# Miniprotein binders against q9ydz1: the designs that were tried, part 21

Target 1, 329 residues: q9ydz1
Amino acid sequence: MVQGLPGEFEDYLYRVIASLYRYAERLVVVDYPSSPTRRSIDLIVSLPGSRVVLIKAIYDASLISKKEVEELSAVANSLGVSAVIIAERMGREDLLTGVVYDRYGVNMVNLETFENFVSGREEVYVTRYKDIYTVSISSEKLREKRLEKGLSLGHLAYMLKTSRKSIYEYERGVMSPSVEKAEKLVDILGEEILEPIDILTSPRKPVSKRDFDKPEEALVGEKLLELGFKVSHAKRTVVDLVAGRSGEEGVGSRIMIVVKRSREGRERMMSRIMKGVKMGSILSSSLYAVVNREEKSLIKDIDYTKTIVKDVREFINDVSRGRVEENEE

## First folded at step 9 (miniprotein)

Design r18
Fold by ESMFold2-Fast, scan of step 9:
Structure r18 (fold): chain B 329 residues (1-329), chain A 95 residues (1-95)
Amino acid sequence: as target 1 above (329 residues)
Amino acid sequence: SPEELREAIERIYEAIRIVLEAFEREEQGRLEEAMEKYREAVRILEEVLKELEKVLPRIDSEEERKAVERVIEFLREVIELYLEFVEELEKQLGE
């Protein structure tokens, strides 16, 4: 038994795309690999304010594994962009509107929550983690309002029917109150203590493993790590490696690399490079194809697609000299 | 053990970093130093390969055995690539 045939996965993806056309300045569909449950990234969008988001879109999030989500997280962290999962269900549970869920360190919301957030119609205040719902509060405002009301930690704790330690931890930002406790806090101190959640933050669980499939990837990856890049190996998307490094003035450098995969023909590699060009454009990333000497002569025409073609030694020597710019030979 | 496999992987990546140093020596025209670095990296990788091949028959866990087999295959590909670098440099030096 299979839940969600390819047609059903495409229907939900198209619903998400239709929604995003209303709010996104730019949108790229990532259709590689072709299997939705093995694909780590489905969409890349540019939102107003130059905010770029990697999106995994699937109706039932239980149909994707930790491997897909960890790659989404790692790629986003390496590139310095946001990541989110858009889904309607998690197995038997429907996702509630206005709630941010945690899936392997990545924020997960339903489509309505995403639309309300990006349109500015409704803020998000509730997080679900390990079967509990908590409300986001400003620790600074909580302390300020408590002191304005002349309440000690113990007095406020008594009013909430909780411990003094709990109030202290709320004010330190170590713990968030339950919905019930948050309602009582708002009744006593006012709604100004509530702090909206930014659902488009960077993933909380970065993955940094030396898990490269090919010798060339290992050499390139280690050199980029040595130069201070955050590097991620990718197996479930168009490119094989992604790397990013923050600039002193907030301007970063981003690199994506395609390497010929085992048993891959020229046409398939060319297809991945062409898709990579679209990804590079929305991500403001350089795209490299790292090939051997024989392959370099066979795919010299790929230069027409804004791809920089190098062998592994040429690539390493170029990046060592600071030649990590878009369209640089 | 998982720790032994982790140590093997660490030694593999140490050899990879030595090859990156060899690339730097080649760019500087220090071809003899580059050759010594390539040979040092290959030596380390061959030692790790022999150690993993000896341990493989003693692994009872199917999952751990598959992990070690994967690392052995990767290691063989890495050695093959580095030997190509050695061969190219030997031709350049007239060896």
Scores: ipSAE 0.434, ipTM 0.822, lowest interface PAE 3.0, mean pLDDT 84

Design r19
Fold by ESMFold2-Fast, scan of step 9:
Structure r19 (fold): chain B 329 residues (1-329), chain A 95 residues (1-95)
Amino acid sequence: as target 1 above (329 residues)
Amino acid sequence: SPEELREAIERIYEAIRIVLEAFELEDQGRLEEAMEKYREAVRILEEVLKELEKVLPRIDSEEERKAVERVIEFLREAIRLYLEFVEELEKQLGE
């Protein structure tokens, strides 16, 4: 964690940090790499109820590419944690409060929406996808209230100026109504038909990236995949690999790995390891530095109680024997 | 050409699994068998490297050329690393 981040991007990040500080039990700033538009993760927060969230914070979400968002999603999926983008606009469009937007499969909300959600002040009901706004409804309550008021599918369809099939599909959960139709449904049937959206979801897609940047990464990644871990390679954050595996009733193994990058000096690698220690703590993850045996003495200043230093063979043998848990918090 | 790259990656993946087997053998103290596995993996990677180096000049797509160049760089680093493993075992065995 570097202090004193300057610039207009960092002004918004500081605003987000100040807001989150009021609600988070723990907060870690991920300030690597230094460029905010190339960084996949800006913040990690621990919220009440043991919810851990990876956050990308940027004023204009159009300034980040698919590469950053896909890495955010992949890392969150591998670790079994939530991911969200906090932004105020997307190019020329301002993000509306109370609306969840989709950005490459990751939920995106403005800061006010995030604050209202985590504080419990206001629920979120509206989703924006592919330029279409829809309202989240409870299919079961919609049908129940319609029948309670003695309305047929046709009567309700007529009142909404839509088809019987549309009402049927709403009640089946196959389709969500537009804002205009939802407002009419609430006027007729009451607010109980609305269903709150959980904006803090984990990405669903299993993520396994076979990336041949470094042979140590390939060996470690492949071994962890064999052992049933979800593995992601990372290039836009502090660590080079993340892996997660479900345990018994929420007791899971999480592993983060730092490997020496091409043309990387000792100071940069040690900086990433130190930042990785903070990430490991909030994520309840073991942190490994996979280095050459000759390089172990170069990183001896690192707190070995929080960082496990191994060469690649030592690491693979340890995980093969089930010795992956060195953080017992 | 994309089919050739996919086949190359499959062979690289096979060599990686052989190296993982070598790690297990080495951990069991079966050093000579481990060394043979490292050498086998190196042979596979050297063959793949030679094939990719032959096709690289004939690739017209810039995106595909860069992808093949990245795989070639990976192969050179992997071969060097696995040969270091062989050298360490040779020293331990007094060869």
Scores: ipSAE 0.628, ipTM 0.897, lowest interface PAE 1.3, mean pLDDT 84

Design r2
Fold by ESMFold2-Fast, scan of step 9:
Structure r2 (fold): chain B 329 residues (1-329), chain A 95 residues (1-95)
Amino acid sequence: as target 1 above (329 residues)
Amino acid sequence: SPEELREAWERIYEAIRIVLEAFELEDQGRLEEAMEKYREAVRILEEVLKELEKVLPRIDSEEERKAVERVIEFLREAIELYLEFVEELEKQLGE
């Protein structure tokens, strides 16, 4: 038994997909694993301006745990892309339109907020953390407008019924005002002090996932770390490892790896590889299938044009010699 | 404890780095040195496995017990894999 309306996972996901088709240049549906509450990523979209976003879509965000969100965060951080959770509820609380919620360092918004942001209809200014709402302000504009009005830090503090130190910290960008204090600041200094929030940022508190299930994953992961990649293990999506490294010109190298999971049949692994090809394309990532010698011949019988098949020693030796992308292979 | 698992993983990563060195030696045709590195890594993992198996019966938390059992299973699979590398090199060196 799940909370909410019957069929909420399927119905809500399709509502999000329908919305995204209006704004996305490209969209990939990640339908693995099949259980929505166990899946860390539901959608990957490419938006105008070369913005790639990993999306978790679920009606009630309380139905996913730290495990799903931390993996979403870790994968996005390793690949150097954005991550967002799109949801309508968090248990007993409805998500308010125009508010960004924080969940384990990942931005969470309702669908209306996401649509308004990507369409350019409405900007977002309010963040919620626990029980506290804060408003995004431009520290530079706040100081500029205060000085233009001839107000000292103490004078403005008196008007807001707060401390001189609080105004100082707002102007330094160390603290954000409450909604009440921000309303008073706007009344005194004007709306120009407000600064819109970019909801499509990289995760703020990514967790390094080195909780490998197989020794092949650990060998590959450690080698990539030695070569300067950010690496994350994944258990709740199509691929088993993701890795990213920035280039000199800001163009990064991205690698995704599929490894045979415990008790996994050939058909399931091949399905993951096929889904991985779609993910690799939208993420501009190389896709490797790291297999044992015996399994390599089975996969060679299938034409996966964007998948590079290697055994673990071949992969490690190739990457050590600078062969990290499909064009180098 | 979480601290004991952290220490276990530190030693596991030490063994992994030794195996990566063995891959480099094997690629260079230095098969005897590679084989000794694989054996060194196996010895480290066997020590960690023995220590975790000793503490497993004393763990009261079901959550912690399952975490340790997962590391033990990883260790057994890693030891088996590294011993396969040793066996392959023994066959090459024997001919």
Scores: ipSAE 0.632, ipTM 0.892, lowest interface PAE 1.3, mean pLDDT 84

Design r20
Fold by ESMFold2-Fast, scan of step 9:
Structure r20 (fold): chain B 329 residues (1-329), chain A 95 residues (1-95)
Amino acid sequence: as target 1 above (329 residues)
Amino acid sequence: SPEELREAIERIYEAIRIVLEAFELEMQGRLEEAMEKYREAVRILEEVLKELEKVLPRIDSEEERKAVERVIEFLREAIEIYLEFVEELEKQLGE
């Protein structure tokens, strides 16, 4: 497939970028790693209302694996930001406008749906999970309107040709009706029972904790977990660790960490740090570089980037004493 | 077994917490106590490494074998790093 060629991936990414410039207050392109199918995050956008969104943009979502999506999910969850996949198809299936798809617990929409949502032109009501389409409804409004019309659970069930238990489960919010049943519910109770979907919600699936590969990452991660941070290890983006914690009165702390590797040259680490600076800015996150004591002087020239350079013991001591850099507003 | 691997990982994180205690002691200038904590952590990791190395040849599942191999690699690297911390402190203390 043509979409599988590297140049075609860039063409779609640029199309998404051009579209998002109209709506985003800030936009950062994450071009690391260089392979689009191995990269978990392509874009970070800041939308009106201080909404920050991590975006994976790929024409055919079947070309990315569970590993990329799980990392997107984990990073977003740890930082307390939104995540979405923007794609046009999934293998042989074209994504329908106005439908939110599930891909490994992350919301996936086509570009038109994303634009309509962020612009406020069109609400989204339909979700697709595996082979099933369901309509988002307000459980509270459904019950309210049913009672207003003097209908019992059984009476409404009869009118919809469904079970009393199904109506009960709709009103409890544990089940959503099919498109056909939702149309009948609207005919009987009115469109006020429909609830718009916020496509920019937190990822649904939890990520396994303590999946660190290196001793330095394990020490840093364990300390941050003990201090109440949500921590994720990353392999498919610019940084090696991300951590987030809610503060008093909603003030949060976000930390991103680049870990120096034994066989990693200064140039490669500096490249990751520079890309991490751009990510940290839009995410209002502190950026740390964790290096061996002997190599600390080799990267002193990055003081102008405001990257905090520490060895692992210095980092642990700093964070344990509450000397964590807070987010810049 | 998966249960034995889970227990091994729990012991590894016990050793990691002991290393974090050693960092705190070292920052307080309590170098002899810090060195003993590093040695304690190394002893735990060496014991876990030995146990996993004995189990590895008996693992039939390729998925489980790869998981154990990853943990063994982590253990070898961690032991090397913590022994370097011990050596640093031994030089400082004249041991």
Scores: ipSAE 0.501, ipTM 0.838, lowest interface PAE 1.9, mean pLDDT 84

Design r21
Fold by ESMFold2-Fast, scan of step 9:
Structure r21 (fold): chain B 329 residues (1-329), chain A 95 residues (1-95)
Amino acid sequence: as target 1 above (329 residues)
Amino acid sequence: SPEELREAIERIYEAIRIVLEAFELEEQGRLEEAMEKWREAVRILEEVLKELEKVLPRIDSEEERKAVERVIEFLREAIEMYLEFVEELEKQLGE
């Protein structure tokens, strides 16, 4: 049997990978699960400045459901890393270069926008939410420049053909102007009021969502929450649980956990552990396999220097003593 | 109802926190107190399981019914696991 070239989904993913090789310091391909539309994370990249980004890459973002995006968001937020969706279209509409779209609370851009941003060639200023385009401005600079020009809220509102309340809300940072209003603001106050968008922000969704898959997950997850970690359960990627907590000196700690999934065979669990090692390396995360006595046979030949094997009691006792976050001399 | 399911989930997490207390007591060598916590946790899970099994036939929504069935499956697995921990602790206490 002869293997052909990748299909349409894999062709786009490879195009994204080829682009990222030029800009990333490190790159890990997350190829589990095998179906692109069921997978929450496709790539993890380390960019200059120690920025780690979880990436979902798909040509048409309409093929991704809320379930995949919410897991991408939750995992990123729990680990304290960035998340982004790279796509070319949304159903019948092509994504415009220079525009950040919202997809279930995660920033979505086309590949050209991502390349321009990470290379520093082009800043992004425009956001689209539903059918509305708005321009990112510095509220502080807007107010400063308005006062320098001797303009009251009412005078500026009159010039823009808008309400005093709109100018007030712009200056509070709770509302962003339309493209038309932003152009007028720049004409009056200068380009210094524009604020580039950081497309690599952490998603704003809550991370403390409990989801019942396995009793072992619930116990270890609740213990990590008790210890101040942000925890999320995962079903659409390599690991079953992720946790992150800020350190005392600003150094964070990260933990990823693999447990045996329902009706999962030895080969699949071993494959997830091996892929988890690669993810742990780029995320600077500890990787745990939490197993019972019977399940130890499923992890034969594992590299114990890169995977910490514990039963649930051993894990809970170790995290209680602070061992999971510390290297012992 | 979705609210009744939410209450069931909160009680499950109450039992989980009691189990975490049991593990801490075992680490301290306080095995008899740990056993009392394990029995309390199992009792809570068994009560929640019984309540959800009673409510299941009255659920009209297919999505809600499937959600309750998943929680029932979780409870059955959790109770089985907790009873195994209870059995191991009973062996230690019977020494």
Scores: ipSAE 0.652, ipTM 0.898, lowest interface PAE 1.4, mean pLDDT 85

Design r22
Fold by ESMFold2-Fast, scan of step 9:
Structure r22 (fold): chain B 329 residues (1-329), chain A 95 residues (1-95)
Amino acid sequence: as target 1 above (329 residues)
Amino acid sequence: SPEELREAIERIYEAIRIVLEAFELEEQGRLEEAMEKYREAVRRLEEVLKELEKVLPRIDSEEERKAVERVIEFLREAIELWLEFVEELEKQLGE
């Protein structure tokens, strides 16, 4: 066996946790599902400046599929938080320090790059796109500096050994230069043309709004969409549905919902609810368990101060009257 | 086809919105109107279910077949749940 051994996944995750402990104000480990390759989110961290980040941590990113990454993206987008993948490899290729990779619309960096970024030690300027390395530049500063030096598009193109169209497209922000061309641009125009990359941006892919998993989830999801929430359905993390919307002064409402999954026993549902409490705390999110009468017996030991228990009609009537509650102040 | 599945999904969400209207009517104490809405939503889902069950044997693609089977399973569970809502209201009304 080369990869996928339980110890190898845990060793890397612990290495990431140890690193993040130095910089995070709060950290929650999401250990559900138990299989690392099945799990969409491994860590949630709160960084200085009230930045909350959902993190997928895996040594080799080729071991996770589009489904895990799309769920990470959808959950982050619905909650209005950042997402990042921390990895060292992508199959046969090692991730380079100082380079941001794209994986299904989510930024992917190695641990050293993440540490350097969050500590403020080193800015990131390089992206890998379709097997090409490009450098992030300020289109406005590029044009400004070119004009200040009295250079035409053709003169600058000649100096870079490229076309006038390429310079024009750089100045429009539709293309980024290669590392070689960027070095020449800096030599001519100065380093002020470089634009640092924020690796902790919102995921670029849209939220998945609809899912036919369970009738209760469909009713709840549709009602939350009607009320202006961004909604995503989840199958590869602790909760079954997440929803978020912006408030008047940037104070948003966040809701997470747990329902009984197919062929799920009492112990697993209770475990997910308890883990959901920890996630709700760091995300400043309300946690609901939407249950029928029979399912209520499965959650008899729940802490009602941290989890709001409703049947589907009670939940919909509650949220329709604007009674969205947060579990933490 | 993927287009026919999308149309079925849109019809399902139309029925879901009717159930949400029924919840609002029920909250207002308009129980007879709520029951009519639940019955309408059930009828709409039964119609979609019959159509999908009819086309399922003709689907050649394994991926499309699995997707339709998942929607059929959802429809059966949704019809059962919404019929429970009708039954609860029938008991309240004494019918």
Scores: ipSAE 0.571, ipTM 0.871, lowest interface PAE 1.9, mean pLDDT 84

Design r23
Fold by ESMFold2-Fast, scan of step 9:
Structure r23 (fold): chain B 329 residues (1-329), chain A 95 residues (1-95)
Amino acid sequence: as target 1 above (329 residues)
Amino acid sequence: SPEELREAIERIYEAIRIVLEAFELEEQGRLEEAMEKYREAVRILEEVLKELEKVLPRIDSEYERKAVERVIEFLREAIELYLYFVEELEKQLGE
């Protein structure tokens, strides 16, 4: 039974939030913009082991477009964090538990699969791409177990009713077996050949270097790119720019920037900044408001201890000299 | 065309890099050199703006036309910002 929009979106988001509170060390709800189908990120969670995940949560994934998913992907890639879509269906098709789907380069799972994975209750081994289901295997363990059993590539191929080339490609890691072939491989070689899938990966989508709305964004973005940051422009979340650079100890510098949007009043800009403070905290990111002299009067009531207020030249000079202030909890 | 738009965007980013050079010169107290760089960036952007305004009426695709219109709007705002930087330096230099 389908509920009406937009109550259906809020009901499902609440179910996802309730589930995540059982396992997350920290959770931030991103409720901006207010329209769920125009919002690229719904939740940010910190899981045990300091693993941070950007989450899009929607009951029917067919209701989000490439624009929302590409922004989710770009922001996650720039910050060096994971991204996932949690959904129950894709149009007329229900998502199967235990299966990872691909949606514009972002992993998509149902809530039960997500809960089982993060709780350690059940591993995920099956992917779906272009209507084909494949099983994740360890190519190294496959070769090891085949040789241990004294089987040639041809003999194993014969047993599986497949080609020598297929076995060779499985052992190279360039091809994954179907569910049927994987079941036969496990019967012959043992379940140790199975490789669990990490559903919480950082997307490999290139950032949009040339997609800036404001000249201040273009100057800031170009400077950060010159300094070795990965930069993405955002229009469907709280902040306007995100940037990340790898550090020696694995956690690098992260910067989030708010710039006044066209026709945006004081109330909306301050709301975005306040929400950005919560985002910065969970992401261990500095938060900057890049403003001109006139715009400083719009944010008079802001908590400057949590947000660094700079004009564009001040910001660029600061980052050029290696001065990046981190927003800590 | 998509190629003409790509070339325009490359020229815009050339101007942006010149402005970043001007910021560094200004930080060093080299105000006259900084002002020359801002004016150079404005000249580049004005040339690109003129070229895009000339081709806009000849664009058949609604998608491409909207993309060029967005770039034109960006160019007008960028020129205004860079001229503001020039005005600030002129005041500081006494002219």
Scores: ipSAE 0.644, ipTM 0.901, lowest interface PAE 1.3, mean pLDDT 85

Design r24
Fold by ESMFold2-Fast, scan of step 9:
Structure r24 (fold): chain B 329 residues (1-329), chain A 95 residues (1-95)
Amino acid sequence: as target 1 above (329 residues)
Amino acid sequence: SPEELREAIERIYEAIRIVLEAFELEEQGRLEEAMEKYREAVRILEEVLKELEKVLPRIDSEEEREAVERVIEFLREAIELYLEYVEELEKQLGE
């Protein structure tokens, strides 16, 4: 088999699920689409402190492309939730425990690092960006301890065998030291200069997705953007559109939308709607099925108590009038 | 070219915004004005479709060709949908 042994992806996903059950308040498995390498989101977990995290879980992260990761990031950004990739390898290289890696702008850690972080057992201090390992430090504590020891920028630079400019930039928070330089800094100034990394805060640069799959999606997306929602089009998960907006009183609105995909049968669309209900529950999101008037009549006889069925004009009218129905807890 | 595709996308979203205006006019019962807005949007999309169909045979890059073909398919579906909206309004107005 060119793609590895049967069940290889499922075995790792199960291992991740088993681990997360010990710490998560709620957990939803996103098993659509069925191909793990084409799927942008595998798990959604709710952690103590009302932290919701979208998780991509794959043994070897080299098997997923930029498309999957960018969709994970965009969906998380639109909903105002965190995203992380849990993996053991990146091609020929094993991921080191205690290191957070960058994969197309999303934080990536191995399972042990994730468990240690979530359990509070071990903090993470080391980031790998491309081929460079750096250590997270408190710029304020670094300067405080240097001054307490009576060291000038030049004296500390000399001791570290680096430039005065590098020390200055460390103290301004614009640069992080290498592992070797950080070890020397700790030897001179103490461990208090180290600052733990929050691995559940993904680097998020919003990607505006104006994909042209369906005209209904484009109409809905553009209207939601006009109303101040952050919108993402999704091709590699259960739903087709995701939107989020911050509320005036701290109560935000989240909307997920399912439309019929090209060459999709009724049964497959129905399956995606049912899976979308579970996603909506953990994300406190409204779920809409946007269908044509003929399709709406066929669906009405099926009890979808947590799915709002509309045609595109009905949806646009409802959202324009502030009639956004939200799912129960 | 990527520049031509970007310009096409901008014009498509111009048409989409015109359709959203038509939805508002329908809600207000201004059916004749709504119908004219749908027709305006269709006209823009038909122009973009014609331009993209003309350049498609000149595209040497497989990736660029696939991107243009995807936009052409979107345009055909959008034109069909908006023409259905026009037809519904023509029936309501007795045309």
Scores: ipSAE 0.658, ipTM 0.903, lowest interface PAE 1.2, mean pLDDT 84

Design r25
Fold by ESMFold2-Fast, scan of step 9:
Structure r25 (fold): chain B 329 residues (1-329), chain A 95 residues (1-95)
Amino acid sequence: as target 1 above (329 residues)
Amino acid sequence: SPEELREAIERIYEAIRIVLEAFELEEQGRLEEAMEKYREAVRILEEVLKELEKVLPRIDSEEERKEVERVIEFLREAIELYLEWVEELEKQLGE
């Protein structure tokens, strides 16, 4: 079965890119690997306020698997940046504007919702999880307004046709009301109880796997873990490893590493390194190419001022002694 | 089984940490101790490789078989690389 032409996926990606150019300070297109359904990251954007977001853009999110989303999630968490999926459909269902969906722990919104959020035109208050729509509320403001109006937990529960325990859990922040109950809460207590959702959060449940493809990757990954970095192996994007310490740019560092993949020729490795340079710039990340002597011939044409070339022992020695960022001057 | 594969991966990463110890010993000029650590890591990896090769024909799941084949390929590459480093140290220690 033919599932359409590659250009059909690119048409939606270009629509997303055109939209993002109105709001982004910087934008990098990640077009590796070539297959859109096997690519974990399509775009990286820098938004006002130094907010960096990794974006997966696909018209129908059912066409990507857990593996792609888990890698997007892990890379974003390791680098301490945000991740979002921009899509219009999930199989047979259209994504509603103003609603944040959960896709394997990553926020998913349609393009209109993303534009409204980043432009400041409309706040997002509604989350969908397991076919349930809930409304984001300020627990503090809910309690404050309830007490201001002289309502007990029981009285408010009666008015909402819910339990006293439900109101208590809303005020503790462990439960969110349905859309129907939230509308009634707003009618009684006012709009000030609503809390806008930041759709550009770091993924809540990143997966760290010891699934490295090459021994050099495993050595580098384990050493960075020993040094307190969050490390992710990547198989579905330009770089092979990403690492970040503490997740804040002012107090930590970010490292991205390219390693020669099995049966990979010069042209593909050079292409990945060149794309990695662009990614490193927008992510404020050091970019390393970890190679052996035989592999150096593959990268002779690289701009060495943008990429730090080391063998695995040199790399491990440098990071062990806190010298990672010296060569990025 | 998935649990047996998990145990194999844990042993592989034990060997990787031993290799990282060998790097530290090399930096200290303790070349003979570094070489012993590389040999220890290779021994562990060869044991895991032999065990996985033995169970591979008995795996019914295509998904699980592909994952075990991938780990076997990783093991072969790791053993080859670490033995290359042992050979380099043997040449350096040739008095």
Scores: ipSAE 0.639, ipTM 0.895, lowest interface PAE 1.3, mean pLDDT 84

